# VH-VL binders against Riboflavin kinase: the designs that were tried, part 14

Target 1, 134 residues: Riboflavin kinase, of Devosia riboflavina (a0a087m355)
Amino acid sequence: MGIRLSGCVIHGDKRGRKLGFPTANLSIAPGVELPPDGVYSCIVWLPGQTTHHGATASVGNNPTFDDVKERRVEIYIHDFDGTLYGHELNICLLTRLRDMRRFSGLDDLTGQTERDVAQSRAMLAHHALTGLLP

## First folded at step 4 (VH-VL)

Design lb12 (from l02 with heavy chain S31D S106D, light chain K24R V33L L91Y; framework fv_lacutamab)
Fold by ESMFold2-Fast, scan of step 4:
Structure lb12 (fold): chain C 134 residues (1-134), chain A 124 residues (1-124), chain B 107 residues (1-107)
Amino acid sequence: as target 1 above (134 residues)
Amino acid sequence: QIQLVQSGSELKKPGASVKVSCKASGYTFTDYAMQWVRQAPGQGLEWIGWINTYTGNPKYAEDFKGRFVFSLDTSVSTAYLQISSLKAEDTAVYFCAREGYSSGWDYYYGMDVWGQGTTVTVSS
Amino acid sequence: DIQMTQSPSFLSASVGDRVTITCRASQDISSYLAWYQQKPGQPPKLLIYAASTLQSGVPDRFSGSGSGTDYTLTISSLQAEDVAVYYCQQYNSYPLTFGGGTKVEIK
């Protein structure tokens, strides 16, 4: 079964892009229970829409300026071009693809991200065939 | 404690070879890439390249391809830089440094632990 | 290759002064920038990564800011032990490249 979350897309002081996979950082309300750290296949409902979009999500701890650890959800929405800052997103995390890991440089990170997105797409296609998607 | 310890200074003639070692302790060697950086006397820092400690795959900056070779001995948590056919312009301090952690798709890496440096002097 | 232009190359200031060092990349480096401190006879020490994240154990008088191509290292109140050469370094793309360095001395 999927895990449903909602949150506001926020800016961060980490405004870089990587690999051509632009991501949205989601602020989750305090007290909401997040799933274990990892990379997930995911679906997203954009503001005002009833149809969903495929996505890949990263759930993990991010360091903060004042040494307070905050857990963040970072989402790459497949085949979406645009900005969503300040908007509320509804998401459903469907399948945990892997644990968080260290990388031995930029090429290792980029290669893994490409594999994560490919695996997420494959899993979403499978869910569509088996009737698990709404 | 986490540290990188490099081999001692070397004095070589032009045309000789040198092999600098960098021994890691206090962390899992294969979880971090090893970076190599050069500093010529009175000059700034130059990136030579890096090696993936898990796969053994190296990457070199263009100016350092050919004579500079990275290698590993994972059984003793040690990385090596070998320079062949030494030239006077290779005179420098050579540093190893580990590359840090990345979380999710945010890349926060910096070279957080450095060896003390190995001075290589090439003179006739 | 991404060129990193660092300025000034030399800076002389008094204890307690606010010191700023700038670093400009020849192209957008997406905040993948680190700052290092090097004291005579020592290896470089990481101060800041991801443009603005302070490395554990580094005094809070050091801070980093910037985005895109323009970045700044600030020492809010210069101390005697801060005499060193400071380097910026981009890690957005290979080859990794360093700025030319800024030597900070006390008047």
Scores: ipSAE 0.021, ipTM 0.567, lowest interface PAE 5.2, mean pLDDT 82

Design lb13 (framework fv_roledumab)
Fold by ESMFold2-Fast, scan of step 4:
Structure lb13 (fold): chain C 134 residues (1-134), chain A 124 residues (1-124), chain B 107 residues (1-107)
Amino acid sequence: as target 1 above (134 residues)
Amino acid sequence: QVQLVESGGGVVQPGRSLRLSCTASGFTFSDYGMHWVRQAPAKGLEWVAWISYDGSNKQYADSVKGRFTFSRDNSQDTLYLQLNSLRPEDTAVYYCAREGYSSGWDYYYAFDIWGQGTMVTVSS
Amino acid sequence: AIRMTQSPSSFSASTGDRVTITCRASQDISSYVAWYQQKSGKAPKFLIYAASTLQSGVPSRFSGSGSGTDFTLTINSLQSEDFATYYCQQYYSYPYTFGQGTRVEIT
């Protein structure tokens, strides 16, 4: 199917919240192979739930002093309100929507994020996702 | 109209302190991570420090860690770099630079706007 | 820390020349490379990011290429305003590091 990942929600830069798209930043265990950097449509299972929620995920890097970028998965859960800090999430990355790109400023980033979320929503609406479990 | 202006450089003896400032104009300062980069008179560019858009996270080059402190005042559109225990090898032009937008979708990119620089000379 | 090595360190060129500057990283940095131009007594000017993406307003005679460890800056037809020192920079991991610079001088 898709690419299944699990991780604990940690504090992040909180940029997504500033943009109007609050996100959960997942700490992925060392050694877990991540897909290529990019933006993905995905589904997420909240703790203890068997029903999934639509989401849009960013897979990228944060700089570190160990001569390697820290790979991080940042998720905007569609229509979700609340806090998930310290909880584990199960996710499934379904479709890579686009490559990572650089932005000229917040307006450019916000506009692209809106398009990414809209595309993710559209793709999820047309997928056969019924019955998928965590 | 987008501009960064450094100030606070000067000539000091080893062991002394200086505070550098960098004032931003023409953009929403609080939206951007910021960096300090220095250049010794006869050498290339050396990255010094980074501060996140809200000041909650910072990174320093090993050569200055523990001696330099980076801070920002978003209400005044100003960066500060406190230089303590200065050494002759800290002699350089210090530039502040804006990090091209860092985001949850791509994390970051290069320095798109630079100040004119301010000279710090540490001599015995 | 990731070392960035430029070649050549300097060279002489004439207007109209095609100029190529190379930059090698000590490890795989994907495409996280920027290029800057610095004229004597001035701050660096941003040219390229993500190895190959031109910053808005930079003339199309400038181009960047490469991925992984080997990167190239090309100036297709050198103009008088292009005589300067050029630096590559990795922004893959902290500490960020620059190449030592390549000085392009008039013949």
Scores: ipSAE 0.017, ipTM 0.593, lowest interface PAE 5.6, mean pLDDT 82

Design lb14 (framework fv_roconkibart)
Fold by ESMFold2-Fast, scan of step 4:
Structure lb14 (fold): chain C 134 residues (1-134), chain A 124 residues (1-124), chain B 112 residues (1-112)
Amino acid sequence: as target 1 above (134 residues)
Amino acid sequence: QVQLVQSGAEVKKPGASVKVSCKASGYTFTDYYMNWMRQAPGQGLEWMGWINPYSGGTTYADKFQGRVTFTLDTSISTAYMELSRLRSDDTAVYYCAREGYSSGWDYYYGFDYWGQGTLVTVSS
Amino acid sequence: DVVMTQSPLSLPVTLGQPASISCRSSQSLLHSSGYNYLHWYLQKPGQSPQLLIYLGSNRASGVPDRFSGSGSGTDFTLKISRVEAEDVGVYYCMQALQYPYTFGQGTKLEIK
């Protein structure tokens, strides 16, 4: 079931927090194969836990001001509030919700993020997730 | 490295048209909006509009609507700005600059790389 | 159009001293997302403008930490903690909240 990844949470630019969706940016080891770019429903195991949390993930390469493409996995953990910097997360990507999208501005991005999270929640409601381990 | 290279200086007569090119290299051309600005001698910067190389969509400042046209040739990663019915007060250095935009949940604004500028002189 | 007003227009500074430039907008640049759509650019003599600060307070890549941006809504400040010779040029603020994007009139920084 799904695609399993792990990564250390690193500091991002905090934009997700300003949009109302705080995200954890994961540093994925070089050479690890990522699925196609897109937005995914997923589950996340917090450090040392065997129970999981629902989440929504963005997987892709994002341009920077230096025009360096970085491999990014950003996770919004549903109904979670806390700090995870420096900790390793285990995740399982379950359903690809959509392609990466061009946005006309922050309102467009925010509205799409709201729809992504709602769709992710709906998809996760139909998965048998009990007993899965990190 | 990222570069935007513009065409050379032009001298035009009033009523003529000018077409300035901006050739991009060092990045994926369709990933960034291309904006156009101008600066009259000794004056400040003025925004003219943008083109989205991914969609071909454009936005023009009202002052230039009907006189300016932004186009693309994606096969050579080049954007064009054509200004018609030139007047002496169109004498300026014209700049292209790329503007960042979001993918996934990231968002970037700001003109992070600029062309070297193209001086257009309109003499009456 | 959103009118951007800078002060001072001429800024003579002594090498190593701090410098401060004000930018005021005729309308709030604070978007519902919490971001201020205000950017700062530097144009060195004979060169194209270069991005210094985006979205109010974020330093662009390669910009030294002696540059900082602050403010919200209609009142913004660009600060240089210690001016160096390479900082000479014209500084522009720009709003990117509404079309047309508009620039301030520019502040010329010179070493005295």
Scores: ipSAE 0.016, ipTM 0.554, lowest interface PAE 6.1, mean pLDDT 82

Design rb02 (from r08 with heavy chain S52W S106D, light chain S30R; framework fv_roledumab)
Fold by ESMFold2-Fast, scan of step 4:
Structure rb02 (fold): chain C 134 residues (1-134), chain A 124 residues (1-124), chain B 107 residues (1-107)
Amino acid sequence: as target 1 above (134 residues)
Amino acid sequence: QVQLVESGGGVVQPGRSLRLSCTASGFTFSDYGMHWVRQAPAKGLEWVATIWYDGSNKQYADSVKGRFTFSRDNSQDTLYLQLNSLRPEDTAVYYCARETYYDFWDGSDAFDIWGQGTMVTVSS
Amino acid sequence: AIRMTQSPSSFSASTGDRVTITCRASQGIRTYVAWYQQKSGKAPKFLIYAASTLQSGVPSRFSGSGSGTDFTLTINSLQSEDFATYYCQQYYSYPITFGQGTRVEIT
């Protein structure tokens, strides 16, 4: 079920903290094929854990950097309060929620992020996630 | 106006210690990761260390690891860099710098605001 | 560590010239490159991030390009205030590293 990725948390955009959604930016190995750009419901295994946490992931370029070739995987881990920089995370992308889009301003971005997280939580409640391992 | 002001530099003999400070004003200090960058006389820029917005993660250049300690006091809007076991090759102007935020999803340890620098000279 | 190599180390130019400075990374760093201008005795000034995005307030004669390992900074019509040393910087991974600098001198 889903698409499994692993990567080291690198220093990334700290704007998520200002919005109330601090994200971890993952460094994915060269040559690993990423799924289509979009926002995904996902689960994450923290270092050394066999139980998972719900999360919302963004896969793709920042929509304001049209000419950048770098694709990114950023995750907001639901109900998690801590720092993961330099740690290896395992994730599983489950459901694509929407395509990436440009925002007209901070309020527009914040409102959409709130909706994305709410949708991610709802989708995760519908999946049978028992027994999944990192 | 956004500003960073360094202090604490001076002239010391090898093996001695100094404590550098950097005071921030004009922005919400606790929202930003911060860095120290140094520049030896007539040389280029060299990254020294970073500290996460809440102090929970720190990274150091290998040349200073174990000798320098980076800390922050978010209640005072102040950064500290403790320089121990100083060597002649540590002679440099030390800058504190604020990391920038890209648009929405892109991470950045690029430096949009720099202090004026404080000179550390290690000689006998 | 990722080595950033600039070329040339220095060159002479005249007002009105189009100048380009190159920066090469020892491995792929995608678009995680920033550029800075430094005048003698002053702190560096932030110009560009994400290889090609201009910082607010920086004149439009400055532009950046590149991805992967090869990057350029271009000044389309050099002005008297542009004579300075320019540095590229990668922020793809720690340790953060800078190029050695390129000095743009007046002819």
Scores: ipSAE 0.015, ipTM 0.563, lowest interface PAE 6.9, mean pLDDT 82

Design rb03 (from r08 with heavy chain S56D S108Y, light chain S30K; framework fv_roledumab)
Fold by ESMFold2-Fast, scan of step 4:
Structure rb03 (fold): chain C 134 residues (1-134), chain A 124 residues (1-124), chain B 107 residues (1-107)
Amino acid sequence: as target 1 above (134 residues)
Amino acid sequence: QVQLVESGGGVVQPGRSLRLSCTASGFTFSDYGMHWVRQAPAKGLEWVATISYDGDNKQYADSVKGRFTFSRDNSQDTLYLQLNSLRPEDTAVYYCARETYYDFWSGYDAFDIWGQGTMVTVSS
Amino acid sequence: AIRMTQSPSSFSASTGDRVTITCRASQGIKTYVAWYQQKSGKAPKFLIYAASTLQSGVPSRFSGSGSGTDFTLTINSLQSEDFATYYCQQYYSYPITFGQGTRVEIT
């Protein structure tokens, strides 16, 4: 049902942090097939843990910002404030929330990000209620 | 050696303007977001403004919004802060500061490198 | 804006003392707190980020703790170079805000 991926956390574009949504940027192996570009509700397994965390992920070339040199997955892990740099994360992309798109300014981007995270939380709660989470 | 050097401070009358500069050396300037932080005499630290690594995104403290303009020239490794319509309450030492390098725990808008500061005095 | 309140505003201490400075946020900020040391006439020096992670090169006598709204900076055995003003800072959201500072002065 969901799409399972793994990748190493690397440094990258820091703009999500400036919006109040710090992200872990995953480098995905070149041969791995990624789902369509978009924003997804997601769950993440931290290194050494069997429990998962809710998350909101973006997949694509970062159309809002243009300094990403390759495709990657950026993940905002809900209610998490640790460091994962250099570690491999396992994730599961569950529901595509919307298409990626450019914004007219920072306020527009911030407002949409807030809506995305709220929708992601709601979808994850729904999946938990209906028995669709792992 | 990583360093930031501010210049452009001075004594000016209310209503006038100053332009502050901050020159970076010893690191890849274009990879980092940058901030201005000020400190009035006998007071604590007050955040003034931020500019993204590419200059496209800026945030200002409400107290300076509309009067101060932040910009950067990545080809010259230099920051600029244009101070317009200066008020006595803008009197402070102005520091430029670098965001911590990107690592999820690096502190984000924590400031790992600071300049020595430049004094702006607004008096009549 | 998130208000950061430090306690105490100042106090006297002697070399060898264990010093604790507290910082309280007006709302939950997770662990998005940094600490700085400022000596008279100098720029602030970065000490701690993520509430408890010591910056490289900072002596191990410094430590931080806390999450949510309550944070502490501890200096386990105060040395002469530690007499300074200490500031907490939140980076959970804009605008970035600092505590008012705690002055640690020699007795």
Scores: ipSAE 0.008, ipTM 0.530, lowest interface PAE 9.5, mean pLDDT 81

Design rb04 (framework fv_roledumab)
Fold by ESMFold2-Fast, scan of step 4:
Structure rb04 (fold): chain C 134 residues (1-134), chain A 123 residues (1-123), chain B 107 residues (1-107)
Amino acid sequence: as target 1 above (134 residues)
Amino acid sequence: QVQLVESGGGVVQPGRSLRLSCTASGFTFSDYGMHWVRQAPAKGLEWVATISYDGSNKQYADSVKGRFTFSRDNSQDTLYLQLNSLRPEDTAVYYCAREYYDFWSGSDAFDIWGQGTMVTVSS
Amino acid sequence: AIRMTQSPSSFSASTGDRVTITCRASQGISTYVAWYQQKSGKAPKFLIYAASTLQSGVPSRFSGSGSGTDFTLTINSLQSEDFATYYCQQYYSYPITFGQGTRVEIT
């Protein structure tokens, strides 16, 4: 199973860079359906590339007045060092790793992010072994 | 309970200095980025400065840059704001505030605020 | 610096009213907006972050919406404890900036 999305990287990952997990925040077009809130193992195609990269994504959908949804998609691209602001990324969300949660502080956030990335790497390795990567 | 308590405000003449303190309790202080926000009498909120969880990164509003110094002592659960070369327009209630974390990147929104300490700069 | 402009500056309302407060950023800030409530003589209280996410413990009558430059705070059935000044705040870029505030007064 895979959920394919595309979006432009927007400026907004100020905190992630400081924590050692720089993230790309994606602007997803209105009307595109997002999956349930959660953290996902993910693959990403960088601009102009046909080879995918492993990633970990967080997806949030929050209700607003008149049932308009606020939509947040945050992606940490594994082993990637570079700037993607203003570029369009194509992604595929593969496995939902956990529900979204609130954090009590920096150590809580950092520890959970480390676990999320480790689990995402394991799931991507599993998909590669079973031939289930899209 | 989670609490922030400011102290050190007072009445001073222009050009003088004050040191504000903010004592934290009820949470792991060293996990959080912290901010100072001020409010002049009958006016709105104005952001003053931020300091990272370990004190290595700081940002200041242009109006106070070069005059105010933000610091923290994680062993004492205390924030400090050194106010130098004070001006009448610095007259305000000064609040310390804690950053909220909601996602991997966190947030520069403020979930816990102190009660404030009044700084009056007048001749 | 990113300027945040609220509208209106003040208005009168009655309990049971649905009220909306708008906040406009001078440039695109995605969803990096928080909202606060401040009662006379008190510190601000955190209501909403990421434009639309309610802080735990905030009554469901409060909601936020918006993305880019235009944001709204809505109180769908005003209660007596809601008469206060409301502030929006952007955290997209330093310096952090607040709107000028909207004062909601009892009619």
Scores: ipSAE 0.015, ipTM 0.598, lowest interface PAE 7.0, mean pLDDT 82

Design rb05 (from r08 with heavy chain S30D F104Y; framework fv_roledumab)
Fold by ESMFold2-Fast, scan of step 4:
Structure rb05 (fold): chain C 134 residues (1-134), chain A 124 residues (1-124), chain B 107 residues (1-107)
Amino acid sequence: as target 1 above (134 residues)
Amino acid sequence: QVQLVESGGGVVQPGRSLRLSCTASGFTFDDYGMHWVRQAPAKGLEWVATISYDGSNKQYADSVKGRFTFSRDNSQDTLYLQLNSLRPEDTAVYYCARETYYDYWSGSDAFDIWGQGTMVTVSS
Amino acid sequence: AIRMTQSPSSFSASTGDRVTITCRASQGISTYVAWYQQKSGKAPKFLIYAASTLQSGVPSRFSGSGSGTDFTLTINSLQSEDFATYYCQQYYSYPITFGQGTRVEIT
């Protein structure tokens, strides 16, 4: 039903922390097909865990000095505190919430992010997620 | 009103240096990545460099690597482009440009606001 | 580096004409394409992003289409203020690259 991905958490722009929504940037292996750009509700398995956590994911462009495609997958893990750099995460993208859009500034983006996270939480509450494994 | 104003252009001999400035107004400067784009007389647009919102990440076109240095002073809402070892082929109008705020958590490298440009002429 | 090639390089048109400009990328870039208008002596003006999304305030006679390697900018019913040079730009990968430009001249 959902789209399963795995990737190593890498350092990236710290814009999410500035917004109050710290994100993990995932390095996805070359050749893995990603879904269309957009914001997704998703679940994440932290290293060594079989229990998933709710999350909100952004799939978009991340320019690199390479002819190989590198798409950005940024994950805001709900209610999570901690450091994940260098760890591999397993995720499942469940529902596409919206297309990428232009914002008038940081406040507009922050307001939309709050709505996206709220919608993601609501969507996850209604999914049949019992027993799913990484 | 959102505005970018470049200054510091002029006529200079090959091998000399010049410092360009770009002053931002009407928006929260330290929320945006910024770029420099140049255009030689009667030619097209050429991307020069980018700098992240906090100045920690910078990227340069191969033609200017090692000669140009991009920096920003968020307390003064100002960008700087230091042009060293200038060559005749660096002759161009230099524009500063603001990165769009498209993505949920990241901007894109499309440019929604441009300055009026400042002319750099490198001639013998 | 990703090369962006525009066609044609220039052409003459009259007010009321339908104008089509093509942009080709040397490799697949999904929809990561922006279009700009530049009038003589002026800075470029942002028109379109994500290949087909019109920037707020840009007249609806402008439209963009395409994905992968082939992209098109269309101006339906050309107006006098539309005589300018148009540039496509990819933002898929560094270095950021522009097409060489297409000049739309008055007939």
Scores: ipSAE 0.067, ipTM 0.696, lowest interface PAE 5.3, mean pLDDT 84

Design rb06 (framework fv_roledumab)
Fold by ESMFold2-Fast, scan of step 4:
Structure rb06 (fold): chain C 134 residues (1-134), chain A 125 residues (1-125), chain B 107 residues (1-107)
Amino acid sequence: as target 1 above (134 residues)
Amino acid sequence: QVQLVESGGGVVQPGRSLRLSCTASGFTFSDYGMHWVRQAPAKGLEWVATISYDGSNKQYADSVKGRFTFSRDNSQDTLYLQLNSLRPEDTAVYYCAREGTYYDFWSGSDAFDIWGQGTMVTVSS
Amino acid sequence: AIRMTQSPSSFSASTGDRVTITCRASQGISTYVAWYQQKSGKAPKFLIYAASTLQSGVPSRFSGSGSGTDFTLTINSLQSEDFATYYCQQYYSYPITFGQGTRVEIT
């Protein structure tokens, strides 16, 4: 029930385009095993904080020649307003919500992201009620 | 049928202005960021400008900053590029192009999956 | 700006050949690379994005690979309709930049 990862927040979209769901892109150390590609409900600990925040994460790989993969982990921290570039985040992936997929346009992506975040929130609320949060 | 159709090109003298248009059909125009890309005769592709899906964010190539203005009218499915203070080196075919596939939290792709057929701008004395 | 350099600038090939075109970025750009095909007098056609993901409807003889600074486009068993100019493009940061193009000509 939970996969712990840590990583440094690296550059993301430099173009200023907004989905309404700003994400932190994490650099994961070489050799660290990632869970299967997908969208996950998760919790995150910000630098210097003892309490966790709810979040929704995407974990994926871009295939390259000879099975070399670029690993990416993006985190949308629920109800968070701030910048984390250069900071290290600790996260715990709790429930895999769905497979990664492609979208035909911004509206399709935004709609699915809204559903993912709503499901993640519901899952985290359920875990809190049943005493199963880490 | 997904289409982009450019218009407004022509022959002008240096220092003059032109307004290019690009009309979209067959897809939800307001969902997509859009770009202008140009190609001088017998040369390669050069990116000109981008505009976000809602028009709130724009970027320009340094060669055209301050001279070109990008805008969109989502109610008419139309893109505009105002070309001011034209120079001979602006001579090119101008293409409008649609920003490509989005992939979960990546905020989209500035790969261009749909292109118009282009409109020729010639700046000469 | 990120400079994209293609190699070679042009070459001759025959139907049935395996063709490889290289694209190098002046800095690390992850996998944010697209490839386009352009035939004389036509708009570019989208082939590949994310360095290796083939666009729907593009023949499977086309493939892409690479990450960081070095990228390749491969055409297995070249067909007559593949003689064209090919461009790589980075979309890691603005300004968006293209390679200078590689012209594939019939022998």
Scores: ipSAE 0.028, ipTM 0.601, lowest interface PAE 4.8, mean pLDDT 82

Design rb07 (from r08 with heavy chain T50V Q59Y S106T, light chain V33L I96Y; framework fv_roledumab)
Fold by ESMFold2-Fast, scan of step 4:
Structure rb07 (fold): chain C 134 residues (1-134), chain A 124 residues (1-124), chain B 107 residues (1-107)
Amino acid sequence: as target 1 above (134 residues)
Amino acid sequence: QVQLVESGGGVVQPGRSLRLSCTASGFTFSDYGMHWVRQAPAKGLEWVAVISYDGSNKYYADSVKGRFTFSRDNSQDTLYLQLNSLRPEDTAVYYCARETYYDFWTGSDAFDIWGQGTMVTVSS
Amino acid sequence: AIRMTQSPSSFSASTGDRVTITCRASQGISTYLAWYQQKSGKAPKFLIYAASTLQSGVPSRFSGSGSGTDFTLTINSLQSEDFATYYCQQYYSYPYTFGQGTRVEIT
């Protein structure tokens, strides 16, 4: 069932916050194999909690402000508002929703993000009904 | 409509300073990361620096680190590059460039909009 | 830093010719590669991103291919406005780096 990862939340440039979708950037240990670049539906376990939360994840190779590029996992946690910097998150990537793409501008980007989150929510609801979630 | 215009170049002696500006129009400036790229006479393109959309993150090429500082004023749609301790090898046309959107989160991409450039000449 | 090397450094061509320019990265950069066209005295113009995707408005005679370390820009039927210098650029990691350029000259 899916791909299980863990990582520490680190600072990012906070572009998602501007679009109304704040994200947690995850630092994944060196040597861990990540799935192909894309947008994924996923679930996340917050520190100290046994209940999972729905989320939408981006897996990509975009540059960092360090001089070494690292493959990055960024998580938008559904129905969560708070700061997780420095905490370890456990996640499970469930369904690949789409490949990465280029956008014509901020409105196009925002519209696609809304569709991605809606699709992620729908797939997670389906998994809950069929008993596929842990 | 979408435009970047550089200014502030000139002829200076080694060791002196210049401040370059880049004014943006026709797009929401505060949504984009911005870069400086330079080109010495009869040479190729050399990447200089990047600044994030809100100015909180910056990265500089090693050749200019400690001498150049990048800043932005989103209320005025303007970038600034402060060039200190200039050397003859800094002689170049300096371009500001806008990064594209690759993905919906923190991704950066190539440069879709370039300014016309401003010439900096460091000569004795 | 990732070193980008273009071949050839210059190429003499006539209108109607097929032009092929190669770009090599010193390490793997996946498809995080862009191509630019620069005419004498002007700023670079964005042509291609993600190694093979044409920017809107760029003529279909331009195409890009490759992944990893080896990349190619092709102009299928050269037009008079295509005489220029072409640059590849990796945006895989900072610092971003450009190839040295390939000058396409009129015969």
Scores: ipSAE 0.034, ipTM 0.667, lowest interface PAE 5.2, mean pLDDT 84

